# Designs tried in a protein design chat: VHH binders against Glycosyltransferase family protein 64 C3. Part 3

Target 1, 302 residues: Glycosyltransferase family protein 64 C3, of Arabidopsis thaliana (Mouse-ear cress) (q9c975)
Amino acid sequence: DPDPCDATNQREFQKLRSDQITVLINGYSEYRIPLLQTIVASYSSSSIVSSILVLWGNPSTPDQLLDQLYQNLTQYSPGSASISLIQQSSSSLNARFLPRSSVDTRAVLICDDDVEIDQRSLEFAFSVWKSNPDRLVGTFVRSHGFDLQGKEWIYTVHPDKYSIVLTKFMMMKQDYLFEYSCKGGVEMEEMRMIVDQMRNCEDILMNFVAADRLRAGPIMVGAERVRDWGDARNEEVEERVRDVGLSSRRVEHRKRRGNCIREFHRVMGKMPLMYSYGKVVNSVGEQGLCRKAGKLVFCDRD

## First folded at step 5 (VHH; framework vhh_7nfr_2)

Design c21 (from b0 with D103T)
Fold by ESMFold2-Fast, scan of step 5:
Formats: sequence, structure tokens, C-alpha cells
Structure c21 (fold): chain B 302 residues (1-302), chain A 123 residues (1-123)
Amino acid sequence: as target 1 above (302 residues)
Amino acid sequence: QVQLQESGGGLVQPGGSLRLSCAASGFTFSDYWMSWVRQAPGEGREWVSDISGSGGYTYYADSVKGRFTIARDNVKNTLYLLMDSLKSDDTAVYYCARELYYTSSGEGYFDYWGQGTQVTVSS
């Protein structure tokens, strides 16, 4: 089977399709298969999606379950998008960014198996990306910061600025797959190893790669309807489709991701992450100020 | 078939020490982060500590830092929690759990749990 880093996978941007996107969905949990099927069906119904690649990273999944999964994905997806199930040789999160000969679109959408987005918002995100093809475009954002007490870089949330788009929904140019997986020599190899050891932070590393190449931050886009089935705060999701989390775990999750930022900074010898400000939204409905739950907000905010 | 089995719990006086063990089988142990999670009487589950597959990274809840040490033996497929300077507040059922991270932007997910081992700290 071909080397993903073979030069034939580094296709010229202008030679790739500009009219559609390829969706790359990471899968692992057999308990999330019903949700994964629903999400794939949703993407397959969009006219801007040419193909969907389900990247299955659980090496313990029996072949019989994978065969059934593939049959279900093709049977229950009503759209014209091509659907592929790729069993990965490892559970590495870095593998979601491997270049693939089957990806013939300029734009790729990296997403998790627990996020649903409406078609108009998907189309809007694509239009924003087309206007800014060297930037990462997504709906979920975080920030890096510097902790004055600890004198170290941290992973955080800031209301006014962001520097990191999450792989829950991240649209980017296909070139970044090759940049992440095949370039940068021993420094990139060490950072990918840190991702594997941490079993985390491939999204942060992609943001480091993109920011270092372009010297600009990502772009946050709004969505009309988004369901984050992995968000433990969302009481409307069923127990069987939610991650089992602990309140004390959220603090350590942030510390762990902060350690990734510190490690990547150490390896690169610089902080390439750049802040972006504001959110791009597709304005729909009545504008103006309304009181909702005692707060003065824009009437079309919800 | 993934199995996790804890041992080493018991009754100790405040200031005492215990060593918990968790025997793992049915998967490549060294490929997974492992956690200790506890549940005190009448309270919810609290994450205590975790360790990377190689053992190179360890994290601790603030309540146990400096008193507990997480360790693993990848040859024996065994996870350990070395508990020192035990306090009455450490009384809980202690579970070992396997961590699943296949998306990095979400909180950690625990896909397999042991049966638990009771630790009681009383004078």
C-alpha cells in the first residue's frame, strides 16, 4: 500500500476541485456507530460534499463489525457523495491528517463523529474558507495565553480572541495534510510523537502548522444549528452517546492541552499561534435588541 | 475482551499508606492512558490521577498531589496507585479506568472500568 507522503499526493492547489469538499470523519467507538451513521448521512445529503472518508482508528474492532458499518453507511446515506471506510493501522490521532490519493478537492473538512451541523451553515463555512483558503475555518475555538504566575503558556478560553480551531469542525486547504504529515523534518516528527504520547492535541499542532506557514490566525464561523453530542453539558443527549466526564477532569484536560502548547513551543523554539478577533456569521432574520432571560441580546442570536 | 481488576484496598488509619493494583487484559496496555477514579460515600465520581501509555506523563488532582503516585508496569500489564499520608477524605471506592481519546477537542472518555476496590481511612 502506497506511502502517504509520496510526492504524487502533494498535488497543485489549482489542479484540485474548487466546487466541493471532502469530509474526513474520525471514528473509534463502536458505541457511537449509530450516531456516526446519522452524521455521515447528514453530510452526504449536501451538494457541496463530493466524498466522505470515515477514518476508523480502533484496531480492536472486529472485521465483521467494520463490514456491517460500511454496509450501513452506504445503505442509510441518501446523498450522492462517495463514502469510504478506511481502517487505520493505528489509533494515532495524527492519522486523521494523512494525505490520501482519493482526496481531489482543494478544501477538506476535518470533523469528529459527534458533531452535527445544518447544511446552510456547512455551505457558509465553505464560502468563508474560499475567501481565506490559507486559514483554518471552524465553529469551535480556543485560545493560547501566558500565565504570569506560572510563567508558562496555557490553553484557555477568552471571550474576545482565539488562536485555535478545534477538529470538532475544521475546514482547511488540502495542502496542510501534507505539511502536517510529511514536512518539517525531525521537529515535526517530535511534535507528532508528543501528540501520540498525549493521545491529544493534533488539532493544536495543526493550528501551529497553519499559523507558522501563514503568520495569521484561524477564522471562527457561526452555525445556525449545531449539535455537539460529546458535550457533557448538553442534557438533551442520551447517556449512551455522551462521553463519561468528571468535573475535576475538565481542569486537568485544560492543563494537559496547555502542556501540549508548552511542548510544541519548546520543540519549535517559537510561539507561532496568532490571535484572531470576532466571528463571521451569516446574518438571517430580524435584527435589533431583545430581552431574553433578563439579558439584552440581539433578537436573532438564538 | 477488555478486563480491568483492582486489588489492594482496605482499612487504614489516618497517615497510613496503601498500594492499589489494577490488572489489565484484552488489549495492548502500553497504547492507552490509564486513570484512577474514586467515589466517596454519597458523592459523585472524582478523577484522581492518570498516566500515559509510556509512563512519561502523569497528572494528579490537586487533592492528592504530593501524597499519591501513579505508576504502571507495561510488562505485567498492571496499573498502580501508591497512596501515602492518607486522610479520612480519601475514603472511597477506587476504580481503574481506560481512557479513550480519539478526538482531542473533547474531554477524556472512559470506555472500560474495573469493579472497584474499597479504601477506608478511619481512626
Scores: ipSAE 0.496, ipTM 0.771, lowest interface PAE 2.3, mean pLDDT 85

Design c23 (from b0 with D103H)
Fold by ESMFold2-Fast, scan of step 5:
Structure c23 (fold): chain B 302 residues (1-302), chain A 123 residues (1-123)
Amino acid sequence: as target 1 above (302 residues)
Amino acid sequence: QVQLQESGGGLVQPGGSLRLSCAASGFTFSDYWMSWVRQAPGEGREWVSDISGSGGYTYYADSVKGRFTIARDNVKNTLYLLMDSLKSDDTAVYYCARELYYHSSGEGYFDYWGQGTQVTVSS
């Protein structure tokens, strides 16, 4: 779109399709093109997916390679979904949330180019979202917390509660794209600038936006099969060897995300994030108490 | 065409100081986070520090916090690492690396590396 914040590009929720979703996938690394093709083909095979927009954020990628990528995406995606490859003018993470006139579905799925989910779980997530259209729905969650000793907000993981859905897999009302990108005046502009400077935390900011509007937490949904290729266990041997000494960067990543929470709290003057205390699952393989590794635990626990 | 070239390494006594430089070319330097990563003999790579494109945000590994300072000069397209109170454990090849972020759920990636500069802390 020439002007994504033009009011004519924003459609009323009731005027949008309710039967399918639009998938928005970030791409950047030429090294990940084969995986991206597999993920796009998987999404295209689902009857609930009407359109897939591949948001290509690497401005240095040659046009001929993008043309080849588009040909491959369409050739190897046998489903009925329309596929678009959009070369972005910047590598900004905020751009994944730009509203687009071509998106005619009530629901959008924001996802990364390194996460695979089975079709049944994708369809289940959509059914949960349809019952809760103002909430963020996803499969990967984190929490905010207040460190009483340090007297500061932190980014953390809590076993029993969560307040943040990650953009690895985040289904939401498309209205939130416009809210994030086009509303909120100077405060939202400052927070998007923080995201750009940090090259991180657009997912946290979207959770702040949604929680502030809704006054409710997100919803975690279970998946039967998820492969997270960003997990070190799924990396190639050579990549693992290069990454062995970078464990300190993983600790720093969480501290950095905590800084984003503190910055957004400062700008907004409030903490809009709210906790959710549950996971919605389609089915369980075993119920009750089971003995695992010599301990008696709930059967559905790892 | 992206190139990163480190300099300023050498032999230094324990407790001494060194200033490493990394000259960057072939891209808009101010648009990228930049990192220092080191590799000690027989060990894997260890992230040391990074700095945002504007220089407004800096982060450090716990092992170097309070001793090392990362800085950049966007006019000269140069990244710096100011190393104080050097220890024998700081002996490593120090690499300049460009960071790549295109989704927040990952740690980011290094898409370009320099050739490295040797730092030896010994009497």
Scores: ipSAE 0.590, ipTM 0.818, lowest interface PAE 1.8, mean pLDDT 86

Design c24 (from b0 with D103K)
Fold by ESMFold2-Fast, scan of step 5:
Structure c24 (fold): chain B 302 residues (1-302), chain A 123 residues (1-123)
Amino acid sequence: as target 1 above (302 residues)
Amino acid sequence: QVQLQESGGGLVQPGGSLRLSCAASGFTFSDYWMSWVRQAPGEGREWVSDISGSGGYTYYADSVKGRFTIARDNVKNTLYLLMDSLKSDDTAVYYCARELYYKSSGEGYFDYWGQGTQVTVSS
């Protein structure tokens, strides 16, 4: 689309397909193409996936390689989903949230090129989203917090609560693409500029947008099998990432994301992120009651 | 043809100062975060500092905070590391590296590296 923010491209939620989802997968590295092909093939095999858009953000990739990538994606994806390769006009992470006229589903799944999920869990996530269409639904969560010593907002992990779903796997209503990319005036423009300068935090900003609109937190959904090939703690992580002091990089990564939270808070003049509690799972655990410290609790809690 | 070329290394006494430079070519320099990464003899690579494309954001490893300053000149396509109060522990080969971020969920990647420049802090 020549103007993704054209008001005529805002279709009514009720006019969009409710039976399937569109998958939006970010791609950039030519070395990740074999893994990307595997992940696209997996999504294409699901009956709930109508379309897969590979958002290619590397402007230096030759047209010949893009043509070969498209052919490989279609050849190695045996499912019924349509597959599109979109050469993005920008390497910006904000571009993953651009609204597109070709997206005709109520729900979109935003995901990275290195996260694999089983089909049953994908279908379950869609079921959870259909029951909560205004919320962000995903499998990877983090939290914001307030550091009393530093007197500042931080990016963290809490054992009991979360407020941020990651773009490793994030299902949401299509409306949020337009809200993120086309609305909110100078405040949103400044925050998208911060995302571009940081080369990070588009996922945090989407959580700010959704929480501000809905005034509620996201929903964490469980997965039976998930492989995160990009997790630096995973033994299968690429050698070049491990060659750098990963513990120091992990701390700095969290500091950078904390800076994004503080910057978005500054621009908006408020903290719209809200906590959610618990995890929705597609499992039937034994729900017996167990005695712990003199009180009855669900046995699966321990 | 991305090229990164470091210079400015050498022998310096403890407490001394050095300025490292990295000349970049073959890409739009201002679009990329740039890093300094070092490797001491017999050790793995350690990230030192990085700077955003605009220069608006800088980050430092705890071991160099307050002593090192990262800077860039986007007109000259040059990255700098100003090193003050050098310690023997700062002895390493210093590499200029280009950072790549195309997703926020993963740690940043270094897609191109320079040849390195040796910094030796010794009496």
Scores: ipSAE 0.597, ipTM 0.825, lowest interface PAE 1.8, mean pLDDT 85

Design c28 (from b0 with S104T)
Fold by ESMFold2-Fast, scan of step 5:
Structure c28 (fold): chain B 302 residues (1-302), chain A 123 residues (1-123)
Amino acid sequence: as target 1 above (302 residues)
Amino acid sequence: QVQLQESGGGLVQPGGSLRLSCAASGFTFSDYWMSWVRQAPGEGREWVSDISGSGGYTYYADSVKGRFTIARDNVKNTLYLLMDSLKSDDTAVYYCARELYYDTSGEGYFDYWGQGTQVTVSS
């Protein structure tokens, strides 16, 4: 039972592996186990993945079911990646960022149990991260903004800029795990407590941590194929992968996340989030051209 | 064993008021966000309101904001929905639900639901 914040367990960045990544996948809903198995198998088939840690956050799940899950993960994952199932002591979303001595790669990929990405796009994201190791790199982005009417910070979407990468797919240096979980004193403790009270916003807090340290925004990378099983608009979402939930609460979800931004701003006394512009794409093998309003333009144009 | 039991529904005239209650048992009530969800005849489920475990944070659907108030009593393990200025469009079965709210995409995950209480707004 090592203390995850014991500094003697933290390895120097230069001593860690640079050739592969460790994937950290959060799991909670037993209804998503079949989907989780498929996603783990997909990541395990990639040559750049050395290890996959499934972080199981539902403390009420029976040991028998977890044993079955671990057997299935190891039996149906065809790649050479090592698979670990870690039962967390709490459902805290902060626990997905705990530093672990078993993680020996410079890069970690934080992801949810409902996102699939093609191998080429995964490899491309890793390539972009290697060139920008202090930045958060991902495929799903959002922005902070200041609402002039309400005179408050909000969580929003802009076509031209972004400041927040989502934990649906977020690649970062493992140093940020220690920064999030073990540094920052009473201010970070208060912000992690807000994450627990909200049962949300650990991704926003990680963006605050990274932006404050680097003083730069994240990087969005394009994906050739991404399947977001959590998006209710996805026509390929099957009955077996449906969650025990309501159809989208997007308006209230955005208000809740906006409150997180305002609370983190209050605690830190500053707004460290910075905007990034545009999307990095692998244009080799991609046409990137789309028919819009009768004209052939780049698909990433507004 | 988790149990949620709603009460307080009934027939009310437009502009009237009702107070719904949800008695919770079988879990540490103060550790969970709680929600009210409604289903009108022939419609899908519509989220109405939620409240944090401490009661410090509350959120409302735009259709009910300013008219409904969600509250909780953690000593009595009871969730409330105070409904003012009721409209015919508020006619629905109202469900109490325990919220997980895990997904970053905005999907609300609920693991336990009550049986529902009927609210009818009619002249």
Scores: ipSAE 0.326, ipTM 0.680, lowest interface PAE 3.7, mean pLDDT 84

Design c29 (from b0 with S104D)
Fold by ESMFold2-Fast, scan of step 5:
Structure c29 (fold): chain B 302 residues (1-302), chain A 123 residues (1-123)
Amino acid sequence: as target 1 above (302 residues)
Amino acid sequence: QVQLQESGGGLVQPGGSLRLSCAASGFTFSDYWMSWVRQAPGEGREWVSDISGSGGYTYYADSVKGRFTIARDNVKNTLYLLMDSLKSDDTAVYYCARELYYDDSGEGYFDYWGQGTQVTVSS
């Protein structure tokens, strides 16, 4: 779209398809193309997926490589979902939330090129979203907090509450693409610039946008099988095979994400993030609470 | 086309100072976070520091904070690491790396690496 924020591109929720979802997969690293192909094929096999848009954010990738990628994506995907490869004009992470005229579904799934989920869990997440269409629904969650000693907002993990769902797997209403990219005036423009400067935190900003509109937190859904190839704990073959993971970066990464929260709080003049509790599972026989690594958590938790 | 070339390494006495440079070419340097990563003999890679495209944000590993300063010159397309109060355990090959993005696990993706420059801190 020449102007993704033109009012004519904002379609009414009721005019959009309710029976299927559009999957928006971010791609950038040519190193991850084989994994991207596998993940696209997996999503294409689900009957609830109408369209898959691969948002290619590396402007330096040659056209011939993209043409080959597109042919492979369409040739090796077993399902009936339409597949599009969109070369983006910039590497901005904000571009994953641009409104697109080709997206005709009420629900969109934002996901990374290194997360795999089983078909039943994908279908369950969609059913949960349909019952809670104004919330962000996902499988990976984090929390904000206030450090009383440091007197600052922080990015953290808490065992019993969360306020942030990650773009590793985030289902949301299409309206939030327009809210993120096209509304909120100078404050939203400044926060998107912070995302560009940090090259990070677009997921946190989307959670700020959704929480501010709804005044409620996201919903965590369980998955029967989920593989996060970017998480060192899920590497089955060799440590750091796909990405360079450095132990010293984990603490600094959380500090950086905390800086994003503090900057967004400064720009908005308020903290719109709200806590959610518990996890929604496609399970009748959940066992309750178990001790894992010295903590009392749900027995089916990782 | 993307190239990163380190320089400025060498032998230095404990307590000494050294300035590393990384010449970048083949991409819009100011659009990318840049990182310094080191590898001591027989050890794995350790992230040292990184800097945002504009230079407005800098981060350091706890082991080097207060002793090292990361800087960049976007006109010259050059990344710097200013190393002060050097210790024998700072001995390593220092690599310049271009950052792609971070995931929530704290795993940073580096898509291009330099060849490395050797820093030896010894009497």
Scores: ipSAE 0.365, ipTM 0.700, lowest interface PAE 3.2, mean pLDDT 85

Design c30 (from b0 with S104E)
Fold by ESMFold2-Fast, scan of step 5:
Order: sequence, then structure tokens, then C-alpha cells
Structure c30 (fold): chain B 302 residues (1-302), chain A 123 residues (1-123)
Amino acid sequence: as target 1 above (302 residues)
Amino acid sequence: QVQLQESGGGLVQPGGSLRLSCAASGFTFSDYWMSWVRQAPGEGREWVSDISGSGGYTYYADSVKGRFTIARDNVKNTLYLLMDSLKSDDTAVYYCARELYYDESGEGYFDYWGQGTQVTVSS
């Protein structure tokens, strides 16, 4: 689309499809093309997926390689979902939230090119979203907090509460694409510029946008089989050896994400993030309560 | 075509200072975070410092905080590492890297690397 914020892309929620989702997968690394093909094929096999848009953000990738990728995506995807490969005009992470005229579903799934989820869990996430269409629904969560010693907002992890769903797997109503990309004037423009400067935090900003609109937190859903190939801890040992000595970067990157939270708080003049508690799971096993390690918990818990 | 070229390494005595430079070409330099990463003989890579595209944000590894300063000149498309109070354990090949960070893990997300410049701190 020449103008993604054109009014023709703003369709009323009730006029959009409610029976299926559109999947938006971000791609950049040519190294990940085989994995991307596997992930697209997996999504394409689900009856709830109407369309898959692969958003390719690497401007250095040759057209010939992209043509081959598109052919492989369509040839090796057994499902009925339509598949599109879109070469983005920039590598900006904000571009994953651009509205598109081809998206005719109420729900969109934002995901990375290195996250695998089973079909049953994908369908369950969609059912949870349909019951909570104004909330962000996903499988990877983090939290904001306030550091008492530093007297500042931080990015953190808590075992029992969360306020941020990650774009590794984030299902939301497509209205939020317009809220993020086309509305909010100079304040939203400044926050998107911060995302570009940080080369990060588009997921945090989307959570700020959604929380500010709804005044409620996101929803975490469990998955039976999920693999995060981008997490070095889940990679094969040979892959991890490549990154030996970069462990200190994880701490500093969490500080950088904390800086994003502080900057968005500064620009908005408020902290709209709200905590959610627990996760929603779809289990075929025991649904009763069981005593484990002296505590009464759901029997399907590890 | 993206290219990163380091310079400014050499031999210095403990307590000395060096300025490393990295000349960047083939991309819009101001749009990218840039990093310095070092590798000591027989060791893995160690992240040293990051700087945002505008230069407004900088981060440092604990081992170099207060001694090193990262800077950039977006007009000259050049990244700098100003190293003060050098120690023998700062001896390493220093690499300039363009940062691609799409995940919170913070590992393995550099898409282009320079060839490296040797820094040796010894008497």
C-alpha cells in the first residue's frame, strides 16, 4: 500500500471476518529462511488461518532469492491459506504494525520467523482472543516494575504477574495496527522514532497503546509445544558457542528495554501498563486440582 | 554493500589510552545501533559497548564502565571507542559490529562485523 494510513484501510470491526486470522511474520535473516519456510507451512495447515503475510525487512536480499523464497513458501505449504511475501521499504520494526488493505480479518497474529507453535495451541489462542478481543493475547510475557533504589521504571520478569506480551507471538485486533501507526499525533510519532532509534521495543510500545485504550492488561495463553529458536538457550550447542562471551549483553539489553519504558512514560505523561495474573491453558489431561510439593495446583501443571 | 573497517589498535602500556575508529559504508549509519565486541586470545567474544543511532543512548559492560567511552560521528559515518586506564586484561581483538536486535535475549543479533583491530596492553 502506497499510504497504509489511508481511510480505505480502516474497516469497521463488525465488517471484518470473525472466523479466521491473518498471520504477519517478520523476516530479515537469510540464515533463517529454512526455519521460516517450516513455520509458514505449519501456520498454513491450520483451518483458522486465512492469510499469511511474510514481511521481509532486509533491503540487501537479492530479488532472485526472494522470488525463490516465495515459490518455496507456496510450494511447500500444504494448507489453504493464501501466502504473500512483502518486501518492506525499510528495516523498521514499526513496519510490522502497518495497516494493510489485504488484511480482512478482525484478528491478526504478529509473530517472529523463529517461533514454532502447535496447531491446537494456535486455535486455542484464537478462541481466547475471541472472548477478549480488545486485549493482547500471547504466549511470551514480561513485566514493567519500579526500581525503588534507582527510582525509575524498569523492564523485568515476575513469575506471577505480567503487563507486556512479546511480538514473538501476539494476537490482537487489527484496530491496534491503526492506533500504533496512524493515530496519536506527535506523541506517537516520537515514540515510534524511539523504537527506530532503539531498533527494539515495538512490542512494548504496542502494549502501551493497547493498555492506554482498554485500561486492562494482556492475556497469557499456554502452548503444548512451543519452540523459540531465537533464544540462545534453546539453540543447539554449536550455535551457542558462536555467542560465547556475550552474556553481559542480556543484562544491558534489559536495561535498554527499561529505557524504552521510561521514554514512553515520559512522552505519554503516564504509565498505562497494567498487570495481569496467571495464564489460560487448554489441557486434554486432568483438569482437577492436585497436591504437588504441598500446594494445591492444577493437575496439568508440570 | 555494507562494510565496517576498524583502525587505531596497537601496543600500549598499562594505564595508557587508545582511540579505536570504525569506518562504516553501504548503509544509513545513523539508523543503526553500533557495538564494540572484543575477543581475547583463546576466549569467546565479549560485548563491550553499544550506542544508539543518534548517539543519545550508550551502554557499557561492567568490566569497562568508567574507563571506556563509545561515541559516533554520523556526518563521517564513524564509530569510536575511547579507552582510558587500559589494563592487561583489555588485551583483545576489537570488532565493530552493526546491531540487529529483534529479541530480548540480546545474543547473536549482529548482522555485519568488521575484520577487527588488535589492542595489546603490556609493558
Scores: ipSAE 0.353, ipTM 0.705, lowest interface PAE 3.2, mean pLDDT 85

Design c31 (from b0 with S104R)
Fold by ESMFold2-Fast, scan of step 5:
Structure c31 (fold): chain B 302 residues (1-302), chain A 123 residues (1-123)
Amino acid sequence: as target 1 above (302 residues)
Amino acid sequence: QVQLQESGGGLVQPGGSLRLSCAASGFTFSDYWMSWVRQAPGEGREWVSDISGSGGYTYYADSVKGRFTIARDNVKNTLYLLMDSLKSDDTAVYYCARELYYDRSGEGYFDYWGQGTQVTVSS
């Protein structure tokens, strides 16, 4: 788009499609292309997906490799969803939230190139979102908290409460793209600059934006099968360098995300994040009886 | 293509100082967080420090806080690690690495590494 913030990209909600979603999936690492192909093909096979936009954030990728990627994405995707490959002019994580004239659905799904979800759970998430279209709906959640000892806001995990949905899988109304990227004046510009400096926290900022507008928290939905391929490499690819074994790095990563929360709080002059409690799960059908240890018990399904 | 080349390592006495440099090429240096990672003899890799693209944010492992300073010169496309009050425990190969935080909680990724530079703290 010539101008992502052009008023024509701020479409009326009621004029947008309600029957399907647009998937916005980030790509950057050339080593992850085989996995990206598999995940795009999976989304393309779902009847509720009308379009998939692969947002390629590595400006150093050669044009010939990008052409090969597009050919492979279209060749190996079995469904009717349209597939677009968009080379971004910068590696900015903010760019995943740019409004686009090609997005004609009320709902958009923001996701990573290494998270796979089953079709039934994808459909269920869309159903939950349709009932709560002003909320962020997702499967991966975190919390903000106040550290009494350090007297500062922190990024944390809590089993019973959450305030932050991660961009690993985040369904939201298209309006939030325009709100994040095009509104909020100098305060939003400063917070997007912090995201660029941190090279992180665009997911946290989107949660701040949504919570501030709605005055309510996100919704966590369960999935019957979700695969985060980040810890396991399912595709045969060239050797990759990963930092997953450094415990000091994991502590630092959470401290960095806590710093994002503190910076956004400073810029906004308030803490708009609200806690949600509980997880919405898809209904299970009638369960049969199973023999376990001498007696009949109900058979539970994941 | 993307290249990271380290220099400045060597033999130094306990309590001494060293300045490591990492020359970067093939990408827009100021757009990326950069990291120093070390590997002591017979040990695994240990993250030491990282710095934001602008230099506005820096983080350090607890083992080096107050002794090491990470810095960058975006005009020269060079990353630095200034090491003071060196101890025998700081003996390691020091690697310069480009960071990729890819929407993952509790994880970090490095997509490009330097060749490493040896730092030996001994009399």
Scores: ipSAE 0.295, ipTM 0.658, lowest interface PAE 3.5, mean pLDDT 84

Design c32 (from b0 with S105G)
Fold by ESMFold2-Fast, scan of step 5:
Structure c32 (fold): chain B 302 residues (1-302), chain A 123 residues (1-123)
Amino acid sequence: as target 1 above (302 residues)
Amino acid sequence: QVQLQESGGGLVQPGGSLRLSCAASGFTFSDYWMSWVRQAPGEGREWVSDISGSGGYTYYADSVKGRFTIARDNVKNTLYLLMDSLKSDDTAVYYCARELYYDSGGEGYFDYWGQGTQVTVSS
């Protein structure tokens, strides 16, 4: 799309398809291609998925390898969903939110190339989103908080509340792509520049955009089976792509994300993030926090 | 093509100071966050500090905050780690690493590593 912010890409919500979703999945590492192929095949087999756009953010990848990837994606995907591979001109994390003329669905699913979700949970998340189309709906959540000792906003995990859905799995209305990328003038431009400087926080910024527009928080949905291949505790993750000392980087990651919250607060002159409480689940199961592999997680998380 | 080369390690007494350098080549240095990561004998790698491409943002592990300072010279394509008040627990091989950004959580991955420089803190 030559001009993603052209007014023709801002179609009226009521004129967009309501029966299916478009999946926007990021790719960058050639070492994750086998996993990416598995994840795309899984999404393609769902009746609610109309199209999958693989957004390839590595400008150094040879065209021949991308052509082979596209052939594999289309050959080994069993479903009726259309599959596109788009080589991005920018490695910017902001580029995952560019509006595209090919996206004709009301709902889009933003996701990573290392998160697997079962089909029933995908369908359930879409059902929840359809009932709450102005909210961000996802399976991974975090919170903002105010540190009274340091007198500053922080990025944190709170057992009772959340304000931030992560783009590991985030379903939202297509309108938010245009709001993030094309609206808000100099303030939004400055915040997107902060995302680029931080190499981080595009998910936090999207939550700021949605919360400011809606004046409400996101919705967390439970999943029957979620596999986060990017989890540092997962021995199946390719070490050649990741830092071996990932647990120490969790502290840095939280500090960097806290600084993003403080910077976005400074630029906007307000804190638009709002807390949500509770998790929407498709069935009654174990609830609360459990110790699994030495970490506190929701008991119904796999 | 991308190369990272550390220097400045050595033997130092507790309470002493060292300055590590990392010479970078083969890429536009100012476009990348740079990191220092250490590995103590028999332990896994531990992230120490990172710095944004412009140098405007710096982060430190709690174990080194207030004692270590990360800096960069984008004209000379060099990363620095200034280490003060060294403790025996700081004994490790120190690696210079180039950071990627890659996924939605801002999970940073390293694509290039230096060979490492040994820092030993003992009497």
Scores: ipSAE 0.430, ipTM 0.738, lowest interface PAE 2.6, mean pLDDT 85

Design c33 (from b0 with S105T)
Fold by ESMFold2-Fast, scan of step 5:
Parts: sequence; C-alpha cells; structure tokens
Structure c33 (fold): chain B 302 residues (1-302), chain A 123 residues (1-123)
Amino acid sequence: as target 1 above (302 residues)
Amino acid sequence: QVQLQESGGGLVQPGGSLRLSCAASGFTFSDYWMSWVRQAPGEGREWVSDISGSGGYTYYADSVKGRFTIARDNVKNTLYLLMDSLKSDDTAVYYCARELYYDSTGEGYFDYWGQGTQVTVSS
C-alpha cells in the first residue's frame, strides 16, 4: 500500500482540476450491490464527474463477487467518468477520508451506497461548493445542542439550525482528506480511534475538523429528487435487512452520536461546531418558497 | 470459520437473574463490537445491548436499561449478558451477534449470529 499521507499526495489546491469532481462512494453490504450499481451509473452519466471510486469496506466479500461487481459497474455505467473498485484493507469508516494520488480534482463528493440524487441537483451542489470551497456542502443535515437537564452536548435534528452535514452526500475540498487523516497529531489520532471504537461518527468528526479550521458552519443545498434508501422510516426500504430491532437501535444511535460529540469536545477542549441557517435551492417555483405566519420560508420546513 | 455459541439460558421465575455467555472463535474478538439480540415467540428480532471491542462503550435498549449488563472477556473470547429483575416480557431466544456499523445513518449490520439460547421467565 502507498502511504496515503506521503508528501506527494499533499497537492496544492490551485494545481487540482476545478471543472469536475471525484465521487468517493462507500460499499459494504452485498445486499445493496444492485442499488450501488444504479447509483454509480447515475453519477457516471454526469458531465461534472471525472472519476468514481467505490470504496469496498467488507473484507469477507469473495473475490469472484468483487470481480463481478467491477464488471457490472463498468458495463452499466455510461459516460466518460473513470470507475475504480478499491478493496479496503479494513472496515474502518475513517478509510473513506484517506487521501489518494488518483484524486486530481479540487472537490470530492463523499456519499453512501443508498442515496440517489438527480443530476441537476448534483450539478447545483457543485456550483454552490465552488462559491464556498472551504465549507462542507450537502443535502442531509443534523445539529448539536447543549442539554441543560443532562448538562451535556447532544446530537439533534433541526431543519433550519444545523452544524453537521452527513456523509450520505457531502461535497468538500480535497484538502480536508489530509486534515482528517494526516494532520492534527495525537488529538486527531485519538478522535479517529473513537470513530473506530464507535463504528460511527466519521461524518461528525469531519464537521469538527472543517468547523475548527474555517470557524464557519456547513451549507445545506436542496435537491429536486432525493431518495434515501437507508432511512428505516422510508417505505421504499427493501424488505431484506441485516439490521434488526430498528426502533430501539434508532434511539441508541442518537445517543451514540451524542457521545461522539462529547468525546470529540473532550479531546479538542472546545466546541468548534457552528450553526448555519437556511437551505440553498436552485430553480425557484411556488413550491420552493411559502408564506407561513407572514414569513417567507421553505415549504418543506417543519 | 466464525463461530458464536450461546449458553446460560433456562427457566427462571419473575424477579430472578440469569447470566448468558457467548463463546466466540475464528476471528480477532477484541476488534469487533458484539451484540445481544432477542426474539420473543411470534415476534421480530429486538436489539438488546452492544459493547465495543475494548469494552469501553456499552449501549442498552430502553426496555432493559438498569436491569441488564453487557460485558466481555477478550482473553477468553467470551461475551456476557447479566440479566437481573427478569420479567415475563424478557422471555425470548437470545442471540449473540457480531456487529458493525456501516454508515452514519444508524444502520448497523450483523454479519454473524449464534444459534441462540432460550430464556423463559415464568412462575
């Protein structure tokens, strides 16, 4: 394995391509291969995508099945985007943020294998990112808050007041891969270790890293058509699932996410997360903006 | 190669206690989160508790919090569930499972399961 933190991989922003993006998509579940193939084909058809790297994190997947997957990805993906299937050496979620010499674009899109987005919205997200290249830009947001009753930091869901973009769809500058994986010394090593112990929260940690560097929050962008096949509340979720006891696990998932925030706060000695407000949308229709109680707000606002 | 084998189940009266064990082999036990999942008669599977590879983090379903304790012995490659103040609603087959979170949305994956051990809480 080449050293991902090698100095030759620390390329200056201005030397990287500005016209396209590289998509880094995580795969693990063999059950999701058909969906992954559809999602990769969708990204490959976009003119702004130069390369798609499928990061396969399941070490138990047979070589024959990976060979078949690669053949299907290349056969059913139209367009000029290069497609690579990379077998990860570990199931670590931190590995999705490893810098790679093959990534020659200023922007990278981090995404999961169960989120579909329309091409126009993908292009719009890239446009927004180009105007704000130091921020994390995405379509799924969450927040942090301080619970006065429990006297601790917590993970929350809030439609307007957000501080965290999820790795379901997260566009960022390539520099943040190095900041996450190669910089920050023992404190970053401890926080990545927490991510590995938790098997969760790599997205929260990336938001901590970006907010600490920039002193600003992320940007939420709207999408015309988004399907989140991984959301347990989604009626379109496939019947065959590997996860069980979903309702009880959902509550504990939020508590686990809150514990990640508290641990990262402890390690860093500060709360670098900052709030952003509002959602940036492309084309304005009457459905995009609504008057509620005399105020012009997003129609999908809670 | 991976094997998970539960033991310690049985019949117990309401208010009683049981200690379940799960013997693991065929993998580096300390590298994995381990979970207990139960299935009551005629119902779906319910996650009960999990524990990190080091044992430093533990989580519990609200239905068992304060009554059950999950523990592990990485030298013996054994997972434990200490069940106290048992209720008739705790009657189920209890499974040991190897757990990994795949993504940030809370979708956890169980890639290997034991055969299960029956726990019956009845007077």
Scores: ipSAE 0.396, ipTM 0.715, lowest interface PAE 3.0, mean pLDDT 84

